# VH-VL binders against q95uq1: the designs that were tried, part 37

Target 1, 197 residues: q95uq1
Amino acid sequence: MSDNHEEESNVPAYVPGKHVSVDQLKQQDAEDEALKRYKESLLGTGVHAPKDDPRKLVIKEMKIQIEGRPDTIYPLDTKELIKEMKTKPFVLKESCHYKITLTFNIQHDIVSGLKQTNTVYRKGIKVSTEKHMLGSFAPQALAHSVTNPRHGWEEAPSGMLARGSYTAKVVFTDDDNEEHLSVEYAFSIKSDWKSDD
Below, E stands for the ipSAE of ESMFold2; O stands for the ipSAE of OpenDDE; V2 stands for 0.75 times the mean of E and O plus 0.25 times the DockQ between their complexes.

## First folded at step 14 (VH-VL; framework fv_sonavibart)

Design Y4 (at its last look DockQ between E and O 0.53; V2 from the best seeds 0.60)
Fold by OpenDDE, look of step 14:
Structure Y4 (fold): chain C 197 residues (1-197), chain A 124 residues (1-124), chain B 103 residues (1-103)
Amino acid sequence: as target 1 above (197 residues)
Amino acid sequence: QVQLQQSGPGLVKPSQTLSLTCAISGDSVSSNSAAWNWIRQSPSRGLEWLGRTYSEDMWYNDYYVSVKSRITINPDTSKNQFSLQLNSVTPEDTAVYYCARETYDFLSGYFDYWGQGTMVTVSS
Amino acid sequence: DIQMTQSPSSLSASVGDRVTITCRASQSIDSYLHWYQQKPGKAPKLLIYAASSLQSGVPSRFSGSGSGTDFTLTISSLQPEDFATYYCQQSYTFGQGTKVEIK
């Protein structure tokens, strides 16, 4: 009678960090100089959150980097620009190496456990879903940038079945499953870089 | 205005092939902004998507998994139509069959134009 | 596979009534929900696309709302021509239908 001691793998239950508001962090008596320095490092001395924008995450730019090609940059500062992006698909040559960088600001509070979900569609059918844990981001003067993949390059699919038009949606969610941002974009996989004139 | 006109037999024997055609007017079967679908309806199974064909750089087909081994959807650019073939039919394939145009709201497809429907009965 | 569940399966209403039909997805997907009307012996007709967009030629008494997994079709004032079966659709899955009958 072998007592299979199921070793309870004490995987520390990821206790979702208590949403400590920036205000709560400021009110915590800086008795600990180290904590004060940490707070100052996170909050910076002068990050004025815009009073008229309640958003915690504000996208600024999407950049498509392709090895051996010029970068494609989509400014995303306005709702109109976000809509316009959907009408301007970028082209990936099959088997090319590419990466995508999203630039965004964090406002008002720390966004904890930020996760990026990227879903790709072909004619309304999901063809892929990728999830990336990005980490936690504090308000700062400089915009944050996230690149996927984090290291190296992604290879564009190849073959006749891969070629065609695609749409995609990127969603940013925190550890509380709050959606902070949704961005939609389009791209094409082609055999060459020649835009169909 | 887009119109879809269906044709084909309404009676098929078990183990035979169901064959239907959908003629398109007011649009092209080769349209890059559309997909051409077959959907069936029965009291027992409701509305069931069967598959589609569409043109990009080449022709593509997507089929529902339950019929994938038996179904073929073919475009005919010369006639501006597309067809359905469903092999090895059983009484469970008895339904009203519809062709439909699929269009898109960027991330999803919806069916804005439908054929008149064809009742197909599988019976000995 | 995603399942779409409509409620109710059938309802009886009078002309002028407000009618509400619900569609629930078994899971949230990043796809929009669409609504169709079907009359006996006819093909389904598109009413609402992308959860809330009214198809051209559809009366304004029809409206759609919802997000995530829960969606609603509303007929603000039921007309005689609105007695039909209504279907929701997401991706390639349809609801089982809701029959709106005359009371």
Scores: ipSAE 0.712, ipTM 0.855, lowest interface PAE 0.6, mean pLDDT 90
Fold by ESMFold2, look of step 14:
Structure Y4 (fold): chain C 197 residues (1-197), chain A 124 residues (1-124), chain B 103 residues (1-103)
Amino acid sequence: as target 1 above (197 residues)
Amino acid sequence: QVQLQQSGPGLVKPSQTLSLTCAISGDSVSSNSAAWNWIRQSPSRGLEWLGRTYSEDMWYNDYYVSVKSRITINPDTSKNQFSLQLNSVTPEDTAVYYCARETYDFLSGYFDYWGQGTMVTVSS
Amino acid sequence: DIQMTQSPSSLSASVGDRVTITCRASQSIDSYLHWYQQKPGKAPKLLIYAASSLQSGVPSRFSGSGSGTDFTLTISSLQPEDFATYYCQQSYTFGQGTKVEIK
């Protein structure tokens, strides 16, 4: 809780399912957020899985959460928005703490063993590749959300050599190595949050 | 129009340093949208990228692993040029050497302007 | 590291022929493949970037296609000035070249 922290080193991470009890909803902020999300899923169900859309995975949003700052949100629910993401780089201050949340729908069939592979480049030269297992997801009306890292934060690199402009590509594949989505994006690591530094 | 003009000796003795210079016109060596490369070509190895220099918030160098211990690429902003020094050459370094400007699509660079080439022979 | 293999290594053709050159990557590179033409004693010249985009000043008889691992450079009607060696490139790796010779 907020007053006392205990580390559970061998306890697997747990994320609650769709079921929300009355007691969990009595918290004003939690109730407001849970009800809002539920209403949004219901209003969108009629458009959720058109018969002419063969995609099993339909990305809706990527959110970059930065400790102590407002979230950066990329809507990705059209092909045009996905392609435009690379023209709208985000900024990370050196050593900042961040995490990334993906929101997506699954349609037509189960996607088993979804894996995110992220490759980062500096002026055309690969500088890192990271892989994250996201899990298996069944079709449903309510969108799925996953956050990386699941616990804690990622830390942006620091130092003169770390600063600069980066391009990247993230690819989503399943256990059969079928590619469901590919997104190209850009970011910069800077010494300050100011856009003109 | 961007032009790259190479200069430097075509004959170098083994164990010495190969030195070449590439003069740039129509662009700046300090442009943050380009990178400045050396590429060589020989019958046995084909086209082989050696390394590059580029400017962003500071000057950066990237060198191909096979030559990394022997290569230096330096910009000269006052002359708008960049150089190649390759130390401790052997006959295996005999090749035509090209300088080239690199520009980028997004994840990939390509070489849109090339120098005329310099045949360098390493022989006693 | 991604290896680039061109096919064929050489070919013979006549003026007016349609010529097709293939480049294969050892793993997927999306559309990040570039094509160059080189004449004897000259530097390579960029023809096509990003698989299918024509470089400025390149004749429209040149076209590129492909994505993933298999890429093609096509010359729709070969001209005398097109007899040269052609190279594909991705990242900092070049194919071994395809020499186009007269029959």
Scores: ipSAE 0.538, ipTM 0.803, lowest interface PAE 1.9, mean pLDDT 84
ESMFold2 (binder alone), look of step 14: mean pLDDT 90; pTM 0.937

Design Y5 (at its last look DockQ between E and O 0.72; V2 from the best seeds 0.67)
Fold by ESMFold2, look of step 14:
Structure Y5 (fold): chain C 197 residues (1-197), chain A 124 residues (1-124), chain B 103 residues (1-103)
Amino acid sequence: as target 1 above (197 residues)
Amino acid sequence: QVQLQQSGPGLVKPSQTLSLTCAISGDSVSSNSAAWNWIRQSPSRGLEWLGRTYSEDMWYNDYAVSVQSRITINPDTSKNQFSLQLNSVTPEDTAVYYCARETYDFLSGYFDYWGQGTMVTVSS
Amino acid sequence: DIQMTQSPSSLSASVGDRVTITCRASQSIDSYLHWYQQKPGKAPKLLIYAASSLQSGVPSRFSGSGSGTDFTLTISSLQPEDFATYYCQQSYTFGQGTKVEIK
């Protein structure tokens, strides 16, 4: 899996799977003043969260970039648009090169170790599961954007057995295994860009 | 109303091929919203999925790993039916065999219509 | 692969009893669990799909609940026609069944 870690420091004195007391966390934070100042500059950039929205991760958009073709853009900034992903499949020509860019806001708290798990199905049978580490993201006014793959392109599969209709579920979790977002979507792999449907 | 009607012999000798047929009424074997399955049931193994066939841009098959080297499931669109062939049977293949229609709740499939069942005994 | 464990394996009950049957998955399966009823000599019959959705024509005394790993089928008031074996299913795996017998 390509590495999508940004140069952001870990939560002060906290590591996954390790429990420390509040006093120990304060002591560790006090001993690394350079790290503390860096984190404060990231958090102080005028972030605003809606009063009634408890979500830490709010998706705004998914963009599918296909080499040599116009981008396909899905706005996802409402619950209705997210649910409608099931009925708006995208098409990949076999062997095409593509990238997927997700745009999202982070609210309330830092999300550490965000991970994307994507599971693909063919008529109820699971055909693949892929995991991508996206990184850690602080609340801020400007949306965050991540592109998979981080470098280069993905290549769509080819051949008569690869063609057809697929359904999928992508789940976003953090390093505390909290689920922040789940999206169900559809796509197809075809021999030609012209869609029959 | 969808109905599935099974036919085929109930006694098969070891090493021979088990052949069953499932006739469909009230739906099409070519439906792009369904898949057509064979499931068997025995006292020692309970309900056991064997495989399926379905139509999209072509016909596809999926088979359980335990039988994948011996099983074939074929559609017949002109008769609106599908078949099971299981080669090289042994007494452990003795079971009640069911055909079933599969439909989906987006990611997950379930079996909403079943044939009446065919008891198949594999014995000398 | 995800394993499904039904509990209990069998039970004896009287007409009018409230009956609960549990199905446990070895890993989270969200709500992708389905329930079937089977009477002797007959094919299984779908009762509930997607954990809690009642199939058309199934009496309202049947209900399903749960998500994640633990799922329950409930018969609120057992009727004579409900003595049968009940199976849960996820993906292409069935539970071993729970036989509901007349006391």
Scores: ipSAE 0.580, ipTM 0.816, lowest interface PAE 1.5, mean pLDDT 84
Fold by OpenDDE, look of step 14:
Structure Y5 (fold): chain C 197 residues (1-197), chain A 124 residues (1-124), chain B 103 residues (1-103)
Amino acid sequence: as target 1 above (197 residues)
Amino acid sequence: QVQLQQSGPGLVKPSQTLSLTCAISGDSVSSNSAAWNWIRQSPSRGLEWLGRTYSEDMWYNDYAVSVQSRITINPDTSKNQFSLQLNSVTPEDTAVYYCARETYDFLSGYFDYWGQGTMVTVSS
Amino acid sequence: DIQMTQSPSSLSASVGDRVTITCRASQSIDSYLHWYQQKPGKAPKLLIYAASSLQSGVPSRFSGSGSGTDFTLTISSLQPEDFATYYCQQSYTFGQGTKVEIK
């Protein structure tokens, strides 16, 4: 009678924290010094939320970092720049090491349980989907940056079947499945770096 | 203007190979902005995508899982056409077959030009 | 695999009527939905691409809308030449079709 102790991996059920608005957090009499410190750490002294911009997440930049190569930076401050990015694919040499950093501001309220979904397409066919749990982000004066992968480098696919043109979409959603941002970009996997001439 | 002209037999015996050709005018089979597709239509299965061929740095093919083991789509750059071969046909393969050009909005493909269709009957 | 469900499967309408056809995806999609018209004995014809973009040469009485899982094709004023079967498409999946018949 082998007692299979199913070790209940107490993975703490990520209870989606109740969406506590920044206003609610401010109104909660911080009787608890620890809570006050936590609030101060999250809210910083000078969260100037633009009154004319209701967005909670505002993309600022996408940076492609390739080992041994100059960074490719896409400014994304305007809708026009976001559209322009689609027409300027970056190149990945097969088997190169790369990572992508997205820089964004959080405004007005805490975005809880932010999730990044990156979907890649080749000629309209979905070839990959990656999901990353990013965590919770509060409004602050400094922009937030998220790098994928978080540690190390991603290796670009290699081989004749991997080479070609790709399109991708990054979507940011919160615990309530609210979409805060979507960004589309293009890239190519090539055998060498010179083929851009 | 892009035109697709289909040709091939409309009657195939069971276990034989269905063969169709689609001739392209007004575009190139080697266009890097397009893919060339075969789609069939029957009352029982509706519109069913079968597969595609397209060119980038090399030729690529994608096939529907339902026919993947039996289907071949080949481009012919010299004639500016592409073909469909479907092996080991059964009466279930009876349908109107269409060739179509696939184009893209960015993330998605759609079919903007179609051949006239070819009714293929699988019958002993 | 994404399933596309059209509603209704068929409808009867008169010339001049407003006609609405719905396409529902089994999961949320981007603006990847396309609409086709097919007449008997003819190949499908592209009407609308990317949910709302009208194909060149298609009359302005046709329009598309929607996002997520629910998409709509609208004919603002049905014309005699509009009696046909309409299909939605996402990726390589087609809806089952909606037949628009004369009342």
Scores: ipSAE 0.721, ipTM 0.854, lowest interface PAE 0.6, mean pLDDT 90
ESMFold2 (binder alone), look of step 14: mean pLDDT 91; pTM 0.939

Design Y6 (at its last look DockQ between E and O 0.56; V2 from the best seeds 0.63)
Fold by ESMFold2, look of step 14:
Structure Y6 (fold): chain C 197 residues (1-197), chain A 124 residues (1-124), chain B 103 residues (1-103)
Amino acid sequence: as target 1 above (197 residues)
Amino acid sequence: QVQLQQSGPGLVKPSQTLSLTCAISGDSVSSNSAAWNWIRQSPSRGLEWLGRTYSEDMWYNDYEESVESRITINPDTSKNQFSLQLNSVTPEDTAVYYCARETYDFLSGYFDYWGQGTMVTVSS
Amino acid sequence: DIQMTQSPSSLSASVGDRVTITCRASQSIDSYLHWYQQKPGKAPKLLIYAASSLQSGVPSRFSGSGSGTDFTLTISSLQPEDFATYYCQQSYTFGQGTKVEIK
């Protein structure tokens, strides 16, 4: 049995550039070349990438961390596993404290200003939309991980009005509003935990 | 086969309350997989969703914003029915009223069974 | 919030004609668009859900296509019982209708 307490965290990816002077642009050009060399070292054989998979963002896993309970891990590295998110809803106990960690690969090119937009529905009626900036990410062999919230916990809503079944869609876009991934999923807010979660 | 049968008066005086009932056969008003809706139709506004009721761990209602202050939709589980009450009606509420069952394709609902319709005229 | 427009508002056709009706959304709604048929004095009847899924009991001459913002209902060979008004629906909003009349 393994006793592994280490939690993986993201190394910050390249952040979008700021407005700079002409002299600062000369330094930024050198930084761009250093980034290219760094990318090549991480990939190990230059900038070769799979030609038969054009996706820049490939999701691998979602982890739900709940304060005081074992983590729940959802592998998402196949289309079938992603589709199961629609038919096997996860459960949150009302008022529980939780956080979500997404693990994904970036391939082919840098994704700048990745943003997550999550829209939640109850039986066809939109009930919320949340947007979160995730950052910029370069291609590399190791997967990236991001945790929301970055600090502390989210709290699940509570009360008779909040309990129930929900469906949702999360969309990942970059600074140019190019859509890289869209996932539909289901969850429930319950007064008690169920054994199949 | 699911069937929806409407009943209620077709003439209502201005400022009074419009009341309709929809009886369900072949399904339960308490079904967790459906919602029970009222939709009306007039030449000037076309098809217009008014609201719904549905059951999960309690009874929930959702109402169209423009009628929210005047509308009530109630289930009656003992009769397997649901009702519409629209208060303070005006001639603008003259329409054919339909009840409808809503079911879902994940994020979106659609209406797969409809009642026969009730023409309601609001006139003195 | 999302506006739906149907085209045309009416059309005239003969039995056996291929009929095409369009519904356009003001922003993407994926495939979450539904089609209904309504005959005079009757309730609407669901034909197509989720853009292209044929409701049980609906003849195969009806088909739906499209995703995003542009959607089409097609009747491959119009029959006498198909003269009716057709509506699209997204969320809790219906299109204004397309009346299919005898030529």
Scores: ipSAE 0.609, ipTM 0.838, lowest interface PAE 1.4, mean pLDDT 85
Fold by OpenDDE, look of step 14:
Structure Y6 (fold): chain C 197 residues (1-197), chain A 124 residues (1-124), chain B 103 residues (1-103)
Amino acid sequence: as target 1 above (197 residues)
Amino acid sequence: QVQLQQSGPGLVKPSQTLSLTCAISGDSVSSNSAAWNWIRQSPSRGLEWLGRTYSEDMWYNDYEESVESRITINPDTSKNQFSLQLNSVTPEDTAVYYCARETYDFLSGYFDYWGQGTMVTVSS
Amino acid sequence: DIQMTQSPSSLSASVGDRVTITCRASQSIDSYLHWYQQKPGKAPKLLIYAASSLQSGVPSRFSGSGSGTDFTLTISSLQPEDFATYYCQQSYTFGQGTKVEIK
């Protein structure tokens, strides 16, 4: 009678850290110089949050990097540019190596436990969903950049079944499941890099 | 203007195969911007999507899980039509069957053109 | 799977009335909801796509609104030809329908 003690791997339940507002962080009398330095490192000297933009996360750019190919860059500074991106699909050659970099600003407050969910559709049918934990991001003067995959390259699907046109949606949510951003984009998987003229 | 014209028998015996055809005019079955669908309607189950066929680099089919083992949707490019075959029918397959063109709003498909419908009764 | 719930299942109205039909999704579907009209013995007809876009040839008295989980189809002034069953649709799922009957 072998007592298989299933070691309950106490994966510490990721207790979503208490949303400590930047203001609360500022008010905490940093008697601890280390905490003050940490706060200064996170908040920088001047979080100039635009007063007219209440958004905590503002997308700036989506960059498609393909090994051996020039980068495809989508500026996303305006709603019009975001809409235009949907009409300009990028091409992935089957079996190519690629990665996607999103550049964004954080404003007003810390975004904790930022998660990226990428859902891909083929003619309206969901074909894949990928979730990536990105981490926590504080307001800073410089934009943040996140690359997927974090290390190395993703390989584009291959074969006749993989070829075709796709649409996708990427959604950014925090630990409280608040949606900060959604972006829709299109791409195609082809046998070669020749755009169908 | 796109038109879909259905044809096929309205009476099928249990365990037999239901067969319907949808003829397309004003569009191509090989259109890369559309998918060609079969949908049925009954009082008990309402509107129920059954499956689709569409062309990209090759032909693709998607089927509803509950009928996947029994259903075949085939395009015929020479006649600009597509067909439905549903094997091993039971009285539960009694419904009005529709063919429909699916078009897309980016992430979502909707049905902009429909056939006239075919009432199919499964009875001994 | 996303469930679609329409309300009411049926309603009685008079010509000239404002009619409102609601469709609720079990989860957020953004604006990817579509509306159909069906008359007895006829196929469904597309009315509205993408929550609020009016299909070509559909009268302007029809309108759609909503996003996320809650959507509405409105007929601003019901006409005799509008007595029918209306369906919402998301992906390959249809609502159970709302029958608009003459009062």
Scores: ipSAE 0.765, ipTM 0.886, lowest interface PAE 0.6, mean pLDDT 90
ESMFold2 (binder alone), look of step 14: mean pLDDT 90; pTM 0.939
ESMFold2, look of step 15: ipSAE 0.551; ipTM 0.810
ESMFold2 (binder alone), look of step 15: mean pLDDT 90; pTM 0.938
OpenDDE, look of step 15: ipSAE 0.750; ipTM 0.873

Design Y7 (at its last look DockQ between E and O 0.49; V2 from the best seeds 0.00; counts 0 for: pae E 2.1 > 2)
Fold by OpenDDE, look of step 14:
Structure Y7 (fold): chain C 197 residues (1-197), chain A 124 residues (1-124), chain B 103 residues (1-103)
Amino acid sequence: as target 1 above (197 residues)
Amino acid sequence: QVQLQQSGPGLVKPSQTLSLTCAISGDSVSSNSAAWNWIRQSPSRGLEWLGRTYSEDMWYNDYAVSVKSRITINPDTSKNQFSLQLNSVTPEDTAVYYCARETYDFLSGYFDYWGQGTMVTVSS
Amino acid sequence: DIQMTQSPSSLSASVGDRVTITCRASQSIDSYLHWYQQKPGKAPKLLIYAASSLQSGVPSRFSGSGSGTDFTLTISSLQPEDFATYYCQQSWTFGQGTKVEIK
């Protein structure tokens, strides 16, 4: 009778922290110096949130980094630029090493438990979904940057079946399942770096 | 304007092969922005997607699981058409068959042009 | 496999009526829903793509809405030519259809 002690890996249930508004954090009596330092570290002294932009997460840039190749940078400051990105697919050579970096600002409040979901499509069919827990982000003067993968490189698929055109959607959601951002982009997997001009 | 014209027999005997052709005008079977599909309709099964063919660096096919073992969809670039072959047919394969162009709104495919349909009866 | 369920399967309406048809997916997929109209002896015709985009040449009385698993096709004022069967589609799956008949 082998008592398989299933070690309950007490992965602490990420209890979604109560959405404490920046205002609530400011009102909490700074009696705890540690809390004050934490607040000061999160709330840089001069983060003026734009009064005319209610968004909590504002995408600024998408950067495709390919080992041994120049970076492809998509500015995403405007809706027009986001639309334009969809018409400018980047190329991945099969078996290349690549990573994607998203740069964004957080405004007004802390975004807790930010999750990135990447879905890839081929001819309208979902071919993959990846989810990444990014963590919590506070408003700060400097834009936040998230790179996937966090460590190392992703290898582009290879083979005849992998080559072709793809579309993808990146969605950012918080612990409350609020969608903060959705970005769509296109790419192709090719045998070589020659863009069919 | 895109037009799809179907042709083929409307009567097939059990165990034989159903064969249909869809001629394309106003677009290319090799278009990288489209896929070419076969869909059938019957009272018992409704509208049923059967499969598609499309061109990228090479030709690709997707087939419905229900017919995957029996179906072949082939493009003919020389004639700008594509065909359906369904082997070992039974009375359950009796339906109106449609060819259709699939186009995309970035993440989703929909059928914007359809053939006129071909009633195919499987009967001894 | 995704299942698409339309409600109702059939309805009777008069010219000028507002008609609403619902399509429910068995699960939420990251794909858009599309609507088709089919008349007897004819192929389906695309009406609405990507849940709410009206196909070129389709009258403005047709509209689509919804997200997730629940979608709606609305005909604001039914016309004589609108008596037909309507289908929703997501990915490669179609709904069973809704027949709109004259009252």
Scores: ipSAE 0.718, ipTM 0.855, lowest interface PAE 0.7, mean pLDDT 90
Fold by ESMFold2, look of step 14:
Structure Y7 (fold): chain C 197 residues (1-197), chain A 124 residues (1-124), chain B 103 residues (1-103)
Amino acid sequence: as target 1 above (197 residues)
Amino acid sequence: QVQLQQSGPGLVKPSQTLSLTCAISGDSVSSNSAAWNWIRQSPSRGLEWLGRTYSEDMWYNDYAVSVKSRITINPDTSKNQFSLQLNSVTPEDTAVYYCARETYDFLSGYFDYWGQGTMVTVSS
Amino acid sequence: DIQMTQSPSSLSASVGDRVTITCRASQSIDSYLHWYQQKPGKAPKLLIYAASSLQSGVPSRFSGSGSGTDFTLTISSLQPEDFATYYCQQSWTFGQGTKVEIK
């Protein structure tokens, strides 16, 4: 499993006492300001994570790119949109070339060893499970993006046995075995972009 | 209200073909939200799934590995029924046979309606 | 493939007792576990689907819980009509059953 270097956060508390000199006050203010600037640099542009949202991983979007066709884009930045994804299946033509890009924010703390597990079902039967190690991601104001495959394209399966309707679940977990996100979605593999008649 | 009514013989000789029919009321065998299953029960094997048929853009079948070479499940849309044909039966095929409707949560299937059961004995 | 193990294989209980039946999967199945009741001479009847969802027409004394590998069916106050064998199911695999006898 590939790791990113994590910067160690070991900041001692400073507590002013009854014998506080002008020099002590200046140093206390300087250290607090230096810590603030360090935190802003780590998070970027002085933006900090929302206080009321405990999630470390916040999904924004899933995009399905198909070679030679318009992208299919799922906004996922609300719980309602995440739940709605399963009601709006996308279509892959047999043998088409595609790739999937996930866009998400990381907040509060670094997520180490993020792993994507995608399980695909057909009428209640598990037909595949694929795992991808995504890496480690630091909190920052700008969203992270990961694309699978990293290079080139994936090819959709073909043939009578491959065609049909599929349901799936993608789950994101870290090295601490914490589940950060679960998304249910659906897709179909068809012989043509239009009805088969 | 969905009901499944089974019919077919209760006694079959070894090497013959077991043939059962399940008639559907209150739903369509062509429903794209369901699959139509055969499940059997015996003291030695307990409840054992045999196979299913279902409709989407075309008809699909799935069969248990243990019977895949001998089993056929066919829909009949004009009669709103589906059938079981199990070839080359042996006494090990003696069981109560059930048809069942399978429905789905998003990712998993379960059997919400069952036929009354047909006791099938395979003996010479 | 995933094996399902029920426990106990049988039990005896009195009317009004709380009865607990467990089902263990050989690997994680999330919440995709379903419970059935079968009375002698009858087909199985769905009680609980997706671990905890009560099927329409099933008495509220039945409940299900669990996720991952360990699942529980509970009858909060056993009634005389609850004499039956209970099965768990995941995918196309059934547990071996738990026979509940009324004392």
Scores: ipSAE 0.471, ipTM 0.743, lowest interface PAE 2.1, mean pLDDT 84
ESMFold2 (binder alone), look of step 14: mean pLDDT 90; pTM 0.934

